# VH-VL binders against Uncharacterized 76.5 kDa protein in phbC 3'region: the designs that were tried, part 21

Target 1, 117 residues: Uncharacterized 76.5 kDa protein in phbC 3'region, of Thiocystis violacea (p45365r139to255)
Amino acid sequence: RILILEQDASHAKKIASLLATIGMETLVVDDPMKILARMQAFRPNLVLMDLYLPGATGSELTTIIRDHDDFYGIPILFLSQEADLDKQLAALKAGGDGFIKKPVSREALIAAVEYRM
Below, E stands for the ipSAE of ESMFold2; O stands for the ipSAE of OpenDDE; V2 stands for 0.75 times the mean of E and O plus 0.25 times the DockQ between their complexes.

## First folded at step 15 (VH-VL; framework fv_danvilostomig_arm2)

Design y4 (from w2 with light chain Y92R; at its last look DockQ between E and O 0.48; V2 from the best seeds 0.00; counts 0 for: pae O 5.2 > 2)
Fold by OpenDDE, look of step 15:
Structure y4 (fold): chain C 117 residues (1-117), chain A 119 residues (1-119), chain B 109 residues (1-109)
Amino acid sequence: as target 1 above (117 residues)
Amino acid sequence: EVQLVESGGGLVQPGGSLRLSCTASGFTVSSNYMSWVRQAPGKGLEYIGYIYSSGSTYYASWANGRFTISKDNTKNTVDLQMNSLRAEDTAVYYCARDTWGYSRAFDIWGQGTLVTVSS
Amino acid sequence: ALVMTQSPSSLSASVGDRVTITCQASQSISSYLNWYQQKPGKVPKLLIYAASTLQSGVPSRFSGSGYGTDFTLTISSLQPEDVATYYCQQSRSMPPEYTFGGGTKVEIK
């Protein structure tokens, strides 16, 4: 079970479809404010998160997730176009478990997800 | 200039309803998280709830069910519908812009509008 | 429920004095702590966000520190225009369940 947060709805749908091909159930969260409620209901094994989201950053959401008693251990993979290594590192320091730079191939994304689940 | 202006406050009887409105200028409510905060006379600040650009709303536990936040993107306004009002709801009501994504704080406040609940 | 406790509730100090206000959260809020200033008869004003970042336009005599549960607002040299009530606020929750401290009233002797 994978929770997906992406700033682009079309891209989120594509990622969801891709992961479905390998038997992964997905839930796309389009409102960052709903993340904890969605995690509570969906119980994901991994969160795939853009560094930049509508009204929030992935780093902020990661900090909040890591502060939660039920979700602090769930792997968080960033998937973003951010190319600045310092900003990527900052996201990892916030609690991210990995950073995938867009564009990424289907095989690379699947490998990254399977490695951390 | 960035500004928020509340309106709609006044005197209301217990059990009554009142609708407050907040008009933004210098920025769009459809691109921001907007909040309502109140302050009883001589007391502290109390969070009421949020509305996001998507239309999603979230309330403090004490406010949920009795208070409703909405927005009108065409008018660039945010409203607070208050029902079943009680004496303890007497307060100055502020609307505020949240800097979610940057500070998670209220950086712009309206002047406030006074609501008095009394028989 | 997350509770924010401020201390002291009020203080009086002289111009030029160092003033310290504390805020304690009932559970960790990381750095999601803001400070506001409300002068008599005025609306609240954001002073500090993310525990220690000074809001644009705020005098450098104001500073914030802390992480987790214990936070401090410091005025290095109290000025007459600093007479106000100060509030801390947590913004950790998602969805937001913002909680304000009880406030600290600062006056000049």
Scores: ipSAE 0.026, ipTM 0.693, lowest interface PAE 5.2, mean pLDDT 92
Fold by ESMFold2, look of step 15:
Formats: sequence, C-alpha cells, structure tokens
Structure y4 (fold): chain C 117 residues (1-117), chain A 119 residues (1-119), chain B 109 residues (1-109)
Amino acid sequence: as target 1 above (117 residues)
Amino acid sequence: EVQLVESGGGLVQPGGSLRLSCTASGFTVSSNYMSWVRQAPGKGLEYIGYIYSSGSTYYASWANGRFTISKDNTKNTVDLQMNSLRAEDTAVYYCARDTWGYSRAFDIWGQGTLVTVSS
Amino acid sequence: ALVMTQSPSSLSASVGDRVTITCQASQSISSYLNWYQQKPGKVPKLLIYAASTLQSGVPSRFSGSGYGTDFTLTISSLQPEDVATYYCQQSRSMPPEYTFGGGTKVEIK
C-alpha cells in the first residue's frame, strides 16, 4: 500500500494509475494536514512524497511521520523536481529514505518503489 | 504588498446568517492554507477552521455544522458563511494565512470585520 | 483537551525592564509553540514560531525558549511600543486545534 503526496493532482493520478498496473494499492492525500489520519486508516507500507506542496513541505511532513510512534519506520521516498543537491540532502536528513529527481522513467519509478517494498 | 482584507460584518439578529469575505493581495489563496480566527470583545483568540488548496476543509468542533468555509480562486477570496448565529458569536472575525506546513503559524492577518449578534 | 495556560494575566513594568511571560501546555507540544503580539486596537502579529525562532522584522529584544510543556517569552528591555497583549498558541495538534493561551496584558507603569 502506497501513500502519495504530490503537488499536481493530475500527476498524482498518473502515478496512482501506474502503480495500480503492477498490483499496488494507492491512496492520494489531497490535504497534507490530514496525513496522520490518512495513514491510520490506510496503513501504508511506503510513502511517495513531493518536497513542495501548496502550503506545506515534504520535509515537515517527514518530521511529523518520524515523530509518530506507529509510523516512524515507514519508508519515505521523495519524488521531486528539486535539482539542488544540498536541498535534496536536507530532505534526507529530515528522515527520508531516498530521493528521485523528476523527470523519472516509468520503469525507474517502479523499480525504486519495488526495492523499498 | 501582501495583505488580507475582510468584509461583510455587521449587525444581525439571533438565528440569522452572514457571509464574510476575505480578499488576498500579493499571494494566491489557491497556494496556501487559509484560516478564520475570531475574537470576542475583550476576550482572547479562538480558531474556527481552514480551507486548503484542494478545497479540503477543517472546522473546530464548536463551529462544525454552523460555519462553512469556501473559496473562489478567480476572485482570490475566502468566505466564511455563518448560520444560526447567537449572541456569543459577536466578535471580530479575522482571516489569516496559515503556514502550517512550513512554520505552523499565522504569518499574515487581515484587519478583521466586526459581527454583532443582538436583537 | 489540550489547555494552554499563560501567566501572568497582566503585568506592569518600567521602560527598560526585562519582562518574562510564561506559557504552559497541559500535554507536551514539543517545540510547536508560537507567540503573537496584539497592540490595543490592532490585529495580532506573529513574533516567534517554533518556540524560539524570531519572525522576520521582529526586534531582537524579543526571544523565546522552551520545549515540551513550559515556554517563555522574554523582552530584554521593555519599550513603550511593546504595550500589548501577548498570546501563546500551540500548533502541535493534527488536525490543528490551534489552542491559544488566555493572553498576558503588558503595560508601562
């Protein structure tokens, strides 16, 4: 089960559709402030996280997840257009487990997700 | 340059309704969490709720069912519809930009609009 | 329910005095504590977020400290323009309840 936070709703749908073709169940979170409630109901085993969302950052959301007793160990894979290596490193220091820079091929995204499952 | 301006306050009878509007300048409501907060005369601050970019909303439990937050991205506005108003709803109503996902604070406040509920 | 308790409820001090305002949360809120200043007849203004981070444009005489349940706002040298009511506010809760303290009214004697 894969939780998706993506700034562009149409791109979030494309990611969800792609992962469904390989048998993965997904949930797109449309309001980052509700992320913990969504995680409690959906019980993901991986989170795909954009660094930049309207009104929120993936780094702050990662901190929130890592501070939670029930979710602190869930893999978080960043998927973002951020090219600055220092900013990518800062995201990993916040607690992320990997970083994929957009654009990424369908095959590379699938492989990265499967590796962490 | 960045500012919020509330409007629509006034006198209303108990049981009545009002719609408040908040106009943003220098930024877009569609890129932010936008919140409403109120302050009764001589009292402290009380959180009402928010609306997010996606249209997702949240309301404090005391406000749920009586207050509705909506937005208009083309006018760059956020509205507060208030129904079944009571005397204890008399307050200055502020809109604020909520930086929850960054610094978890209200960094921009409007000047407020007064709502008076009395017969 | 999470309660934010501010003390004192009011105080009076001389220009130049060090002023300390405290805020206590009924449960740990880590460092998710903000301070706002509201001058008479004015809108609230953010002073400090994340317990100790000064908002841009706020004079350096303001500082914040604390973690967990006990937090302090300090004005190192009170100025006439600092006459205001100061509010603490927790931002830990998810979804946010944004509980505010009752306020501390600061006056010049």
Scores: ipSAE 0.425, ipTM 0.815, lowest interface PAE 2.5, mean pLDDT 88
ESMFold2 (binder alone), look of step 15: mean pLDDT 90; pTM 0.920

Design y5 (from x1 with heavy chain S54K Y102T; at its last look DockQ between E and O 0.27; V2 from the best seeds 0.00; counts 0 for: pae E 9.5 > 2)
Fold by ESMFold2, look of step 15:
Structure y5 (fold): chain C 117 residues (1-117), chain A 119 residues (1-119), chain B 109 residues (1-109)
Amino acid sequence: as target 1 above (117 residues)
Amino acid sequence: EVQLVESGGGLVQPGGSLRLSCTASGFTVSSNYMSWVRQAPGKGLEYIGYIYSKGSTYYASWANGRFTISKDNTKNTVDLQMNSLRAEDTAVYYCARDTWGTFRAFDIWGQGTLVTVSS
Amino acid sequence: ALVMTQSPSSLSASVGDRVTITCQASQSISSYLAWYQQKPGKVPKLLIYAASTLQSGVPSRFSGSGYGTDFTLTISSLQPEDVATYYCQQSYSMPPEYTFGGGTKVEIK
């Protein structure tokens, strides 16, 4: 079960479709401010998240997830473009478990997700 | 009562520096997003940046490099350090609280502190 | 950068009139739009968030609508205490920059 936070709805649908081909159930969250409610309802095994989202950053959402009693241990994998190395490292220091820079191959994305399941 | 109070404004010469402080009452800055916004005399509102509840900061592109936001959880304050000040930085400076879960709106504003940059 | 355009820049209306002011974003901001009231000599006060949700303690004559790029603040029956400048504000852009519209000054005729 994979929660997807992606700024571009078309790309989010492509990621969801890709992960469905390997048997993963996905939920795309369009509104980052509802992240905790969506996590409670969906109960994801992994969060796949852009660093830049409407009204929030991936680092901010990571901190919120890590502070939550029920969700603090859920793996968070960043998938983003336009982050410099210092910003990538800051995201990992905020509590992310991995960072993948776009573009990424289908096989590399699947492998990264499966490794963290 | 939930309240924000800015202090530290005043007259400063061009090229100078100034530190503003925002003291919170009735809630803790450690649990909230805090932002700075300014308003030049007779003009509209201009966003400066925010500090996230765990200490991460982000700045509007025009402010990056000259302005630094920090917090002190012990004093329950958020500070704005301003460097290399110019006449165009003359404004009332507000701190504001973001309400988590309300689409990032600013629900509490301070009274503001005036910064005048003049020779 | 994301630009918020308010119109009109000012207006005058009579007590009891329906007042409508608009805010247009240069790109879609979904519902990430707030409205603020700033009375002369006072600090901004949140009226509406999430485009249409009324902040606690705000009179019911205020309402907001819109989605995407075009947003409207409506005062159903203008009162003397509503003399103020009104600002829209977006919280959508990335990296996060929360830009404001230029303001709309509302006066009584």
Scores: ipSAE 0.007, ipTM 0.603, lowest interface PAE 9.5, mean pLDDT 84
Fold by OpenDDE, look of step 15:
Structure y5 (fold): chain C 117 residues (1-117), chain A 119 residues (1-119), chain B 109 residues (1-109)
Amino acid sequence: as target 1 above (117 residues)
Amino acid sequence: EVQLVESGGGLVQPGGSLRLSCTASGFTVSSNYMSWVRQAPGKGLEYIGYIYSKGSTYYASWANGRFTISKDNTKNTVDLQMNSLRAEDTAVYYCARDTWGTFRAFDIWGQGTLVTVSS
Amino acid sequence: ALVMTQSPSSLSASVGDRVTITCQASQSISSYLAWYQQKPGKVPKLLIYAASTLQSGVPSRFSGSGYGTDFTLTISSLQPEDVATYYCQQSYSMPPEYTFGGGTKVEIK
């Protein structure tokens, strides 16, 4: 079970479709402010998160997740076009378990997800 | 019964420090998001800061550096450390619980504790 | 920071009157807007959250509406016990840096 937070709806759909090919159930979260409620209901094994989201950053959401008693251990992979290494590092320091820079191949994304699950 | 009770308010001189405490009953602070809000005499409500379940904190831009929020899970309390106090910090200080998830809002408030900064 | 502009700052109306208070956000806050009631000498009380959801125990004469930047609190029929100062508050900002409106003092003529 993979939770997806992506600023672009079409990208979210593509990611979901890709992960479906390897038998993974996905849930796309459209409203970042509802992430905890969605995680509570969906119980993901991994979160794919864009660094930039409507009204919030992935780093901010990651901080919240890491502070939650039930979700602090769930792997969080950032998937973003952010190319600045300092900003990537800052995201990891916020609690991200990995950073995948776009564009990424289908094979590479699958490998990254499987490695952390 | 669910309630919050603030303590520690009083008179303090400018430049002084004061530590307020908020004790929760009926729920655990370690499982909730907590906030401090103040209200100067005859004025409106002003957000101070926020603390998450495991201790991450965030503050209003004006409060950052002078105010520190912390939790004591054993006592089921939330504290507000205030330093370098100024006359304009005179206010009733409230602790409040923030319901997270479907919505965020302060559904439980303490009775407030008055802090007066004066020479 | 998000700025909440509340209007009017004060109003006086008769028992039974329809009262409307508005709150404008400096940018879109979706539906993350709460309304509070603070009676004289009392602590604030949550009335409405998520812009339009009535908090449990709150009389049905209270209602909230709006989305994005413009929000409204309505008291359909003002009662004597409604004398209070009302505040809007945005809960959209992340990380949390909530901001309140300036308040609206409601009195009975």
Scores: ipSAE 0.105, ipTM 0.754, lowest interface PAE 2.6, mean pLDDT 93
ESMFold2 (binder alone), look of step 15: mean pLDDT 90; pTM 0.922

Design y6 (from w2 with heavy chain S103K; at its last look DockQ between E and O 0.26; V2 from the best seeds 0.00; counts 0 for: pae E 11.6 > 2)
Fold by OpenDDE, look of step 16:
Structure y6 (fold): chain C 117 residues (1-117), chain A 119 residues (1-119), chain B 109 residues (1-109)
Amino acid sequence: as target 1 above (117 residues)
Amino acid sequence: EVQLVESGGGLVQPGGSLRLSCTASGFTVSSNYMSWVRQAPGKGLEYIGYIYSSGSTYYASWANGRFTISKDNTKNTVDLQMNSLRAEDTAVYYCARDTWGYKRAFDIWGQGTLVTVSS
Amino acid sequence: ALVMTQSPSSLSASVGDRVTITCQASQSISSYLNWYQQKPGKVPKLLIYAASTLQSGVPSRFSGSGYGTDFTLTISSLQPEDVATYYCQQSYSMPPEYTFGGGTKVEIK
């Protein structure tokens, strides 16, 4: 089970479809403020999160998730166009488990997800 | 200049409906959480709910069912539809931007629009 | 629901006085606590976010502290322009059931 937060809805759909081809169930969360509720219901094994979301940051969401007793151990992979290594590192320091730079190939994304689940 | 401007307030009878509108300038509502907060005369502040860029909404438990938030990205506006209005709904209604970068604080407020529910 | 208890409800102090307003949450809200200033007849203005971070443009005489359940807003030297009602607000809940304190009306003697 993979929970997806992506700033681009069409891209989120593509990612979901991609992961479905390898038997992974996905849930696209289109509202960051509903992430804990969605995680509670969906119980993901991994969160795939854009570093930047409209009106929200993946880093803050990560901090929130890490402070939650039920979800602090859920792997969080950032998937973002952010190219600045310092900013990538800052996101990891916030509690991210990995950073995938866009664009990413199908194979690379699958590998990254499988490695951390 | 960044600002929010509410409109649509006025006098309405109990049981009536009213639609408020909030127009943003200097930023896009489609990139932010937009919230509504109200303040009864001489009273404190009360959160109503928000709308997100995706159209996702959430309402305070007391507001759910009677209040509906919507937006128009082309007009850069956010609306608050209020139904079955009661005297206790009399208040100044503010729209505000809810920013996650500030630990989800309301950093921009409109001037507010007064809604008076009275027979 | 998270309850924010603010005290005192009102206070009067002299110019130059140190003023302290407290806000207590019914449960831990970490640092997700904001302070707002609302001058008479005006709209609320964000003063402090994340419990202790001063909003841009806010005078340095304002400060916030606290973590968990107990929070404090301090005006180190009260000025005439500080006459206002101050509100705390928790932004911890997710989804947001944001709640405000009852407010503290600050006046000058």
Scores: ipSAE 0.785, ipTM 0.921, lowest interface PAE 0.6, mean pLDDT 95
Fold by ESMFold2, look of step 15:
Structure y6 (fold): chain C 117 residues (1-117), chain A 119 residues (1-119), chain B 109 residues (1-109)
Amino acid sequence: as target 1 above (117 residues)
Amino acid sequence: EVQLVESGGGLVQPGGSLRLSCTASGFTVSSNYMSWVRQAPGKGLEYIGYIYSSGSTYYASWANGRFTISKDNTKNTVDLQMNSLRAEDTAVYYCARDTWGYKRAFDIWGQGTLVTVSS
Amino acid sequence: ALVMTQSPSSLSASVGDRVTITCQASQSISSYLNWYQQKPGKVPKLLIYAASTLQSGVPSRFSGSGYGTDFTLTISSLQPEDVATYYCQQSYSMPPEYTFGGGTKVEIK
């Protein structure tokens, strides 16, 4: 079960469709402030998260998840176009478990998701 | 200059409706959380709800069903539709920008618009 | 619902005095606590966010501290322009309720 936070709705749909082809159930979250409610209802095994969201950042969201007693251990995989290594490392230091730079092949995305589940 | 300007306040009878508007300048509502907060005369601040970039909304439980927040990205405005108004809804209504990024604070406030609910 | 209890409701102090205002949350809110200043007839102004971080342009005589449930706002040396009502506000809840404290009116004696 994969929770997806991606600001581009078309890209989120493509990711969800791709993961569905390998039998994964997905939920796209379009409002970062609702993430904890969505996680409680959906009970994801992994969160796939953009580093940059309108009015929000994936790093802060990661900190919030890591501070939550029920969700602190859920793998978080960043999917972002950020190329600056220092910014990638800062995201991982916030508590992310991996970082995938966009663009990414479908096989690489699937492998990264399966590895962390 | 970054600012918010509310309009549409006035006198309305109990059970009536009123639509408030908030115009943003110096930034876009489409890139932000935008919230409404009210303050009854001589009283404290009370949160109403927000609208997000995606159009997603949230309302405090006391406001749910009576207040609706909407936006117009083209006009750079956020509206508050208020229905079934009661005397206790008399307040100054503020729009505010909700800044995420480890703060989640209201960093920009409008000047407010007064709504008076009286027969 | 998360309740924010603010103390005192009002206070009066002399220019130059150290002023302390407290805010207590009914459950832990980590460091997600903001302070606002509202001068008479004016709109609220953000002073402090994340419990202790001073907003840009706010005089350094203002400071905040606390974690979990107990928070304080301190004015190290009260000035005449600090006459206002001060509000705490939690920003921990998601989805937000953004509960405010009842306010503390600060006056000069």
Scores: ipSAE 0.435, ipTM 0.819, lowest interface PAE 2.1, mean pLDDT 88
ESMFold2 (binder alone), look of step 15: mean pLDDT 91; pTM 0.928
OpenDDE, look of step 15: ipSAE 0.678; ipTM 0.897
ESMFold2, look of step 16: ipSAE 0.007; ipTM 0.561
ESMFold2 (binder alone), look of step 16: mean pLDDT 91; pTM 0.926

## First folded at step 16 (VH-VL; framework fv_danvilostomig_arm2)

Design z1 (from y6 with heavy chain K103R; at its last look DockQ between E and O 0.18; V2 from the best seeds 0.00; counts 0 for: pae E 11.6 > 2, placed apart)
Fold by ESMFold2, look of step 16:
Structure z1 (fold): chain C 117 residues (1-117), chain A 119 residues (1-119), chain B 109 residues (1-109)
Amino acid sequence: as target 1 above (117 residues)
Amino acid sequence: EVQLVESGGGLVQPGGSLRLSCTASGFTVSSNYMSWVRQAPGKGLEYIGYIYSSGSTYYASWANGRFTISKDNTKNTVDLQMNSLRAEDTAVYYCARDTWGYRRAFDIWGQGTLVTVSS
Amino acid sequence: ALVMTQSPSSLSASVGDRVTITCQASQSISSYLNWYQQKPGKVPKLLIYAASTLQSGVPSRFSGSGYGTDFTLTISSLQPEDVATYYCQQSYSMPPEYTFGGGTKVEIK
């Protein structure tokens, strides 16, 4: 079960479709402010998260997840166009488990997700 | 050396428009969060608005509709378009970089550019 | 919307004095409170972020405290180079609508 937070709704649907072809159940979260409620209902095994979301940053949401007794241990994999290495490192310091810079091949994305599962 | 340099300030008549530009050095605008803040002579700091690295923008309620923030990744600039200017818009205009993440603070400021709105 | 109230508006103290500046938010902002220093004729400089964390290169005589609505900036021993106006700023609002306090001008007697 993979929770997807992506800035571009069309790209989020493409990611969801790709992961579904390898047997993974996905949920795309379109309101980042409801992330805890969605995690409670969906119970993901991994969160795939952009650094830049409507009304929030991925680092802020990561901090919220890491501070939560029930969800603090869920792997968080960032997928973002962010090229600045300092910003990438800041996301990992906030509690992310990995960072994938877009663009990324389907094979590389699948491998990164499976590595964390 | 990380720097921000504002330009485009000057004298403008009430009702006029002016476009300010902020040029970044030592980092890329495309990967950072930026803001505009102003300071009227002898007064305090006033937040204007914000642009995410994605290009999404947010504005203080008083600035919405008159002020527009945009960026040009190829020039490495962030611009502030100001319309329908009034005397109370006279100020030094700063651009600033937001550290974002859990810090969310303006860690780099430009030198400012003065905008004077007067007949 | 979210209002930041600084006090005092100005103060005058001797070199070596302990100086405190307060900032109150109109609603809880957790620890999302920053302090900036602006020396006369200069641009603002980040001093403290997240209520109590010193920015790199800031002297240890500066400290911040507070959580929720009430925040304090302290200069443990005022120095001549600390003559400036100090601003608090909330960075809690999402979407970003950051607001500044009115400032506190610190002078030396």
Scores: ipSAE 0.007, ipTM 0.579, lowest interface PAE 11.6, mean pLDDT 86
Fold by OpenDDE, look of step 16:
Parts: sequence; C-alpha cells; structure tokens
Structure z1 (fold): chain C 117 residues (1-117), chain A 119 residues (1-119), chain B 109 residues (1-109)
Amino acid sequence: as target 1 above (117 residues)
Amino acid sequence: EVQLVESGGGLVQPGGSLRLSCTASGFTVSSNYMSWVRQAPGKGLEYIGYIYSSGSTYYASWANGRFTISKDNTKNTVDLQMNSLRAEDTAVYYCARDTWGYRRAFDIWGQGTLVTVSS
Amino acid sequence: ALVMTQSPSSLSASVGDRVTITCQASQSISSYLNWYQQKPGKVPKLLIYAASTLQSGVPSRFSGSGYGTDFTLTISSLQPEDVATYYCQQSYSMPPEYTFGGGTKVEIK
C-alpha cells in the first residue's frame, strides 16, 4: 500500500494508476493536514510525497511522520521537480528516504518504489 | 493590501439557516488553508473548521454536521453554511487565513460578521 | 480535544510593568502554540507563533516561551496600546481542531 501526496491531482491519479498495474494499492491524500489520519486508516508501506504542496512542504510532513510512534519507520520517497541539490538534501535530512526528480519514467518510479518497500 | 471581508451575518430564528461569505483580497484562497473561527459576545475564540485548496474540509467535532465550509476560487471566496442554528451559535464569525507550513496560525482575519440566533 | 488553560483570566498593571500570561495545554503540544492579541472592539491579531516566533510587525517587547505543556507570553514593558485580551491557541492537533485558551484581559492601572 502506497500513500500519495502530490501537488497535481492529475499527476496523482496517473501515479496511482501506474502503481495499480503492478498490484499496488494506493491512496491519494489531497489534504496534507489529514496525512496522519489517512496513514492510521490506510497503513501504507510507503509514502510518495511531493516536496511542495499547497500550504505545506513535504519536508514538514516528513518531520511530522518521523515524530509519530506508529509511522516513524515508514519509507518516504520525495517525488518533485526540485532540481536544487541542496534543497533535495535538506529534504532527505528532514527524514526522506529518497528523492526522485521529475520527470521520471514509469520504470524508474516503479523500481524506486519496489526497492524501498 | 491583504484582507478578508465577511458578509451574510444577521438575525435568524432558532432552527434556521444562514450562509456567511468571506472574500479575500491580495491573495488567493486556492493556495491556503482558510478557517472559520467564532466568538460569542464577551467570550473567547472557538475554532469551527477549515477548507483546503483541494476543497477538502475538516470541522471541529462540535461543528461537524451543522456547518459546511465551501469556496469559490473564481470569486476568491470562502463560505460557511450554518444549519439548525441555536441560541448558543450567536457569535461574531471570523474567516481567517492559516499561515503557510505546519506550524499554523491565523495571520489574517476578517472584520467578522455578527450572527444572532434568537426567537 | 486539547484543552488550553490560561492564567490569569485578567490582570491590571502599570505602564512599564513586566506582564506575564501563562497557557497550559492538557497534553504536550511541542511548540505548536500561538498567541493572539484582541484589542477592545477589534479583531484578533497574531502576535507569536511556534511558541516563540514573533510575528512580523509586532513590537519586540512581546515574547513567547515554552515547550510541551507550559507556555508564557511576556510583555517586557506594558504600554497603553497593549490593553487587550490575549489568547493562546494550539496548532498541534492533526487534522486541525484548534483550541484556544480562555483569554487574559490586560488593563492599565
């Protein structure tokens, strides 16, 4: 099970559909402030998260997740257009387990997800 | 100038409904969490709920079911639909903008609109 | 819901006095605590967020401190324009179901 937070709703659906082709169940969370509740209910094996969301950053959400007793160990992969390596590194320092730069191929995304689950 | 302006307040009978509107200027509601907070006369502040850019909403447990928040991105407005109003719902209703980030606060407030529920 | 308890409910002090308002959370809220000022007949104004960060434009005589359950708003030198009711508010809950303290009314002697 993969939880998806993506700033673009259309892209979120695309990612969800892609992962579905390989048998992965997904839940798109369109409201960052509901992330803990959704994680509690959905119990994801991995979180795929954009670094930038309206009203919040993936880094902030990552910090929240890492501070939670139930979710601190859940892999978090950032998927973002952010090209600045320092900013990518900062996101990883916040607790991200990986950073996938957009655009990314289907195969590369699947590989990254499978590797970390 | 960044500001919020509420409208729609007034006198309503118990059991009635009322729709408040909040118009934002100087920023877009589509990129922010927008919240409603109320204050009964001479009392403190009480959180009602929020609406997110996606249209996602969440309400305080006491407000859930009777209050509905919506928005119109084209008009840059946020609305609060209130149903089954009670005397204890009498209050000044504020819309507010949540600050960016997780450590949220309300940095912009409207002037408030008074809702009086009385028979 | 998280309960925020402010004390005192009201106080009166002289111009220039150091004023301290406290806010206690029913459980730890880390640093997710904000302070607001509401002058008579006016709307609330954000003073402090994240327990100790001064909002832009707020006089430096205002400061916030605390972590966990106990928080303090301090006015180092009370001014006449500081007459207001002050509220604390937790922003810890997720999803947001924010709660406010009961308020502290500050007056000048």
Scores: ipSAE 0.773, ipTM 0.925, lowest interface PAE 0.8, mean pLDDT 96
ESMFold2 (binder alone), look of step 16: mean pLDDT 90; pTM 0.924

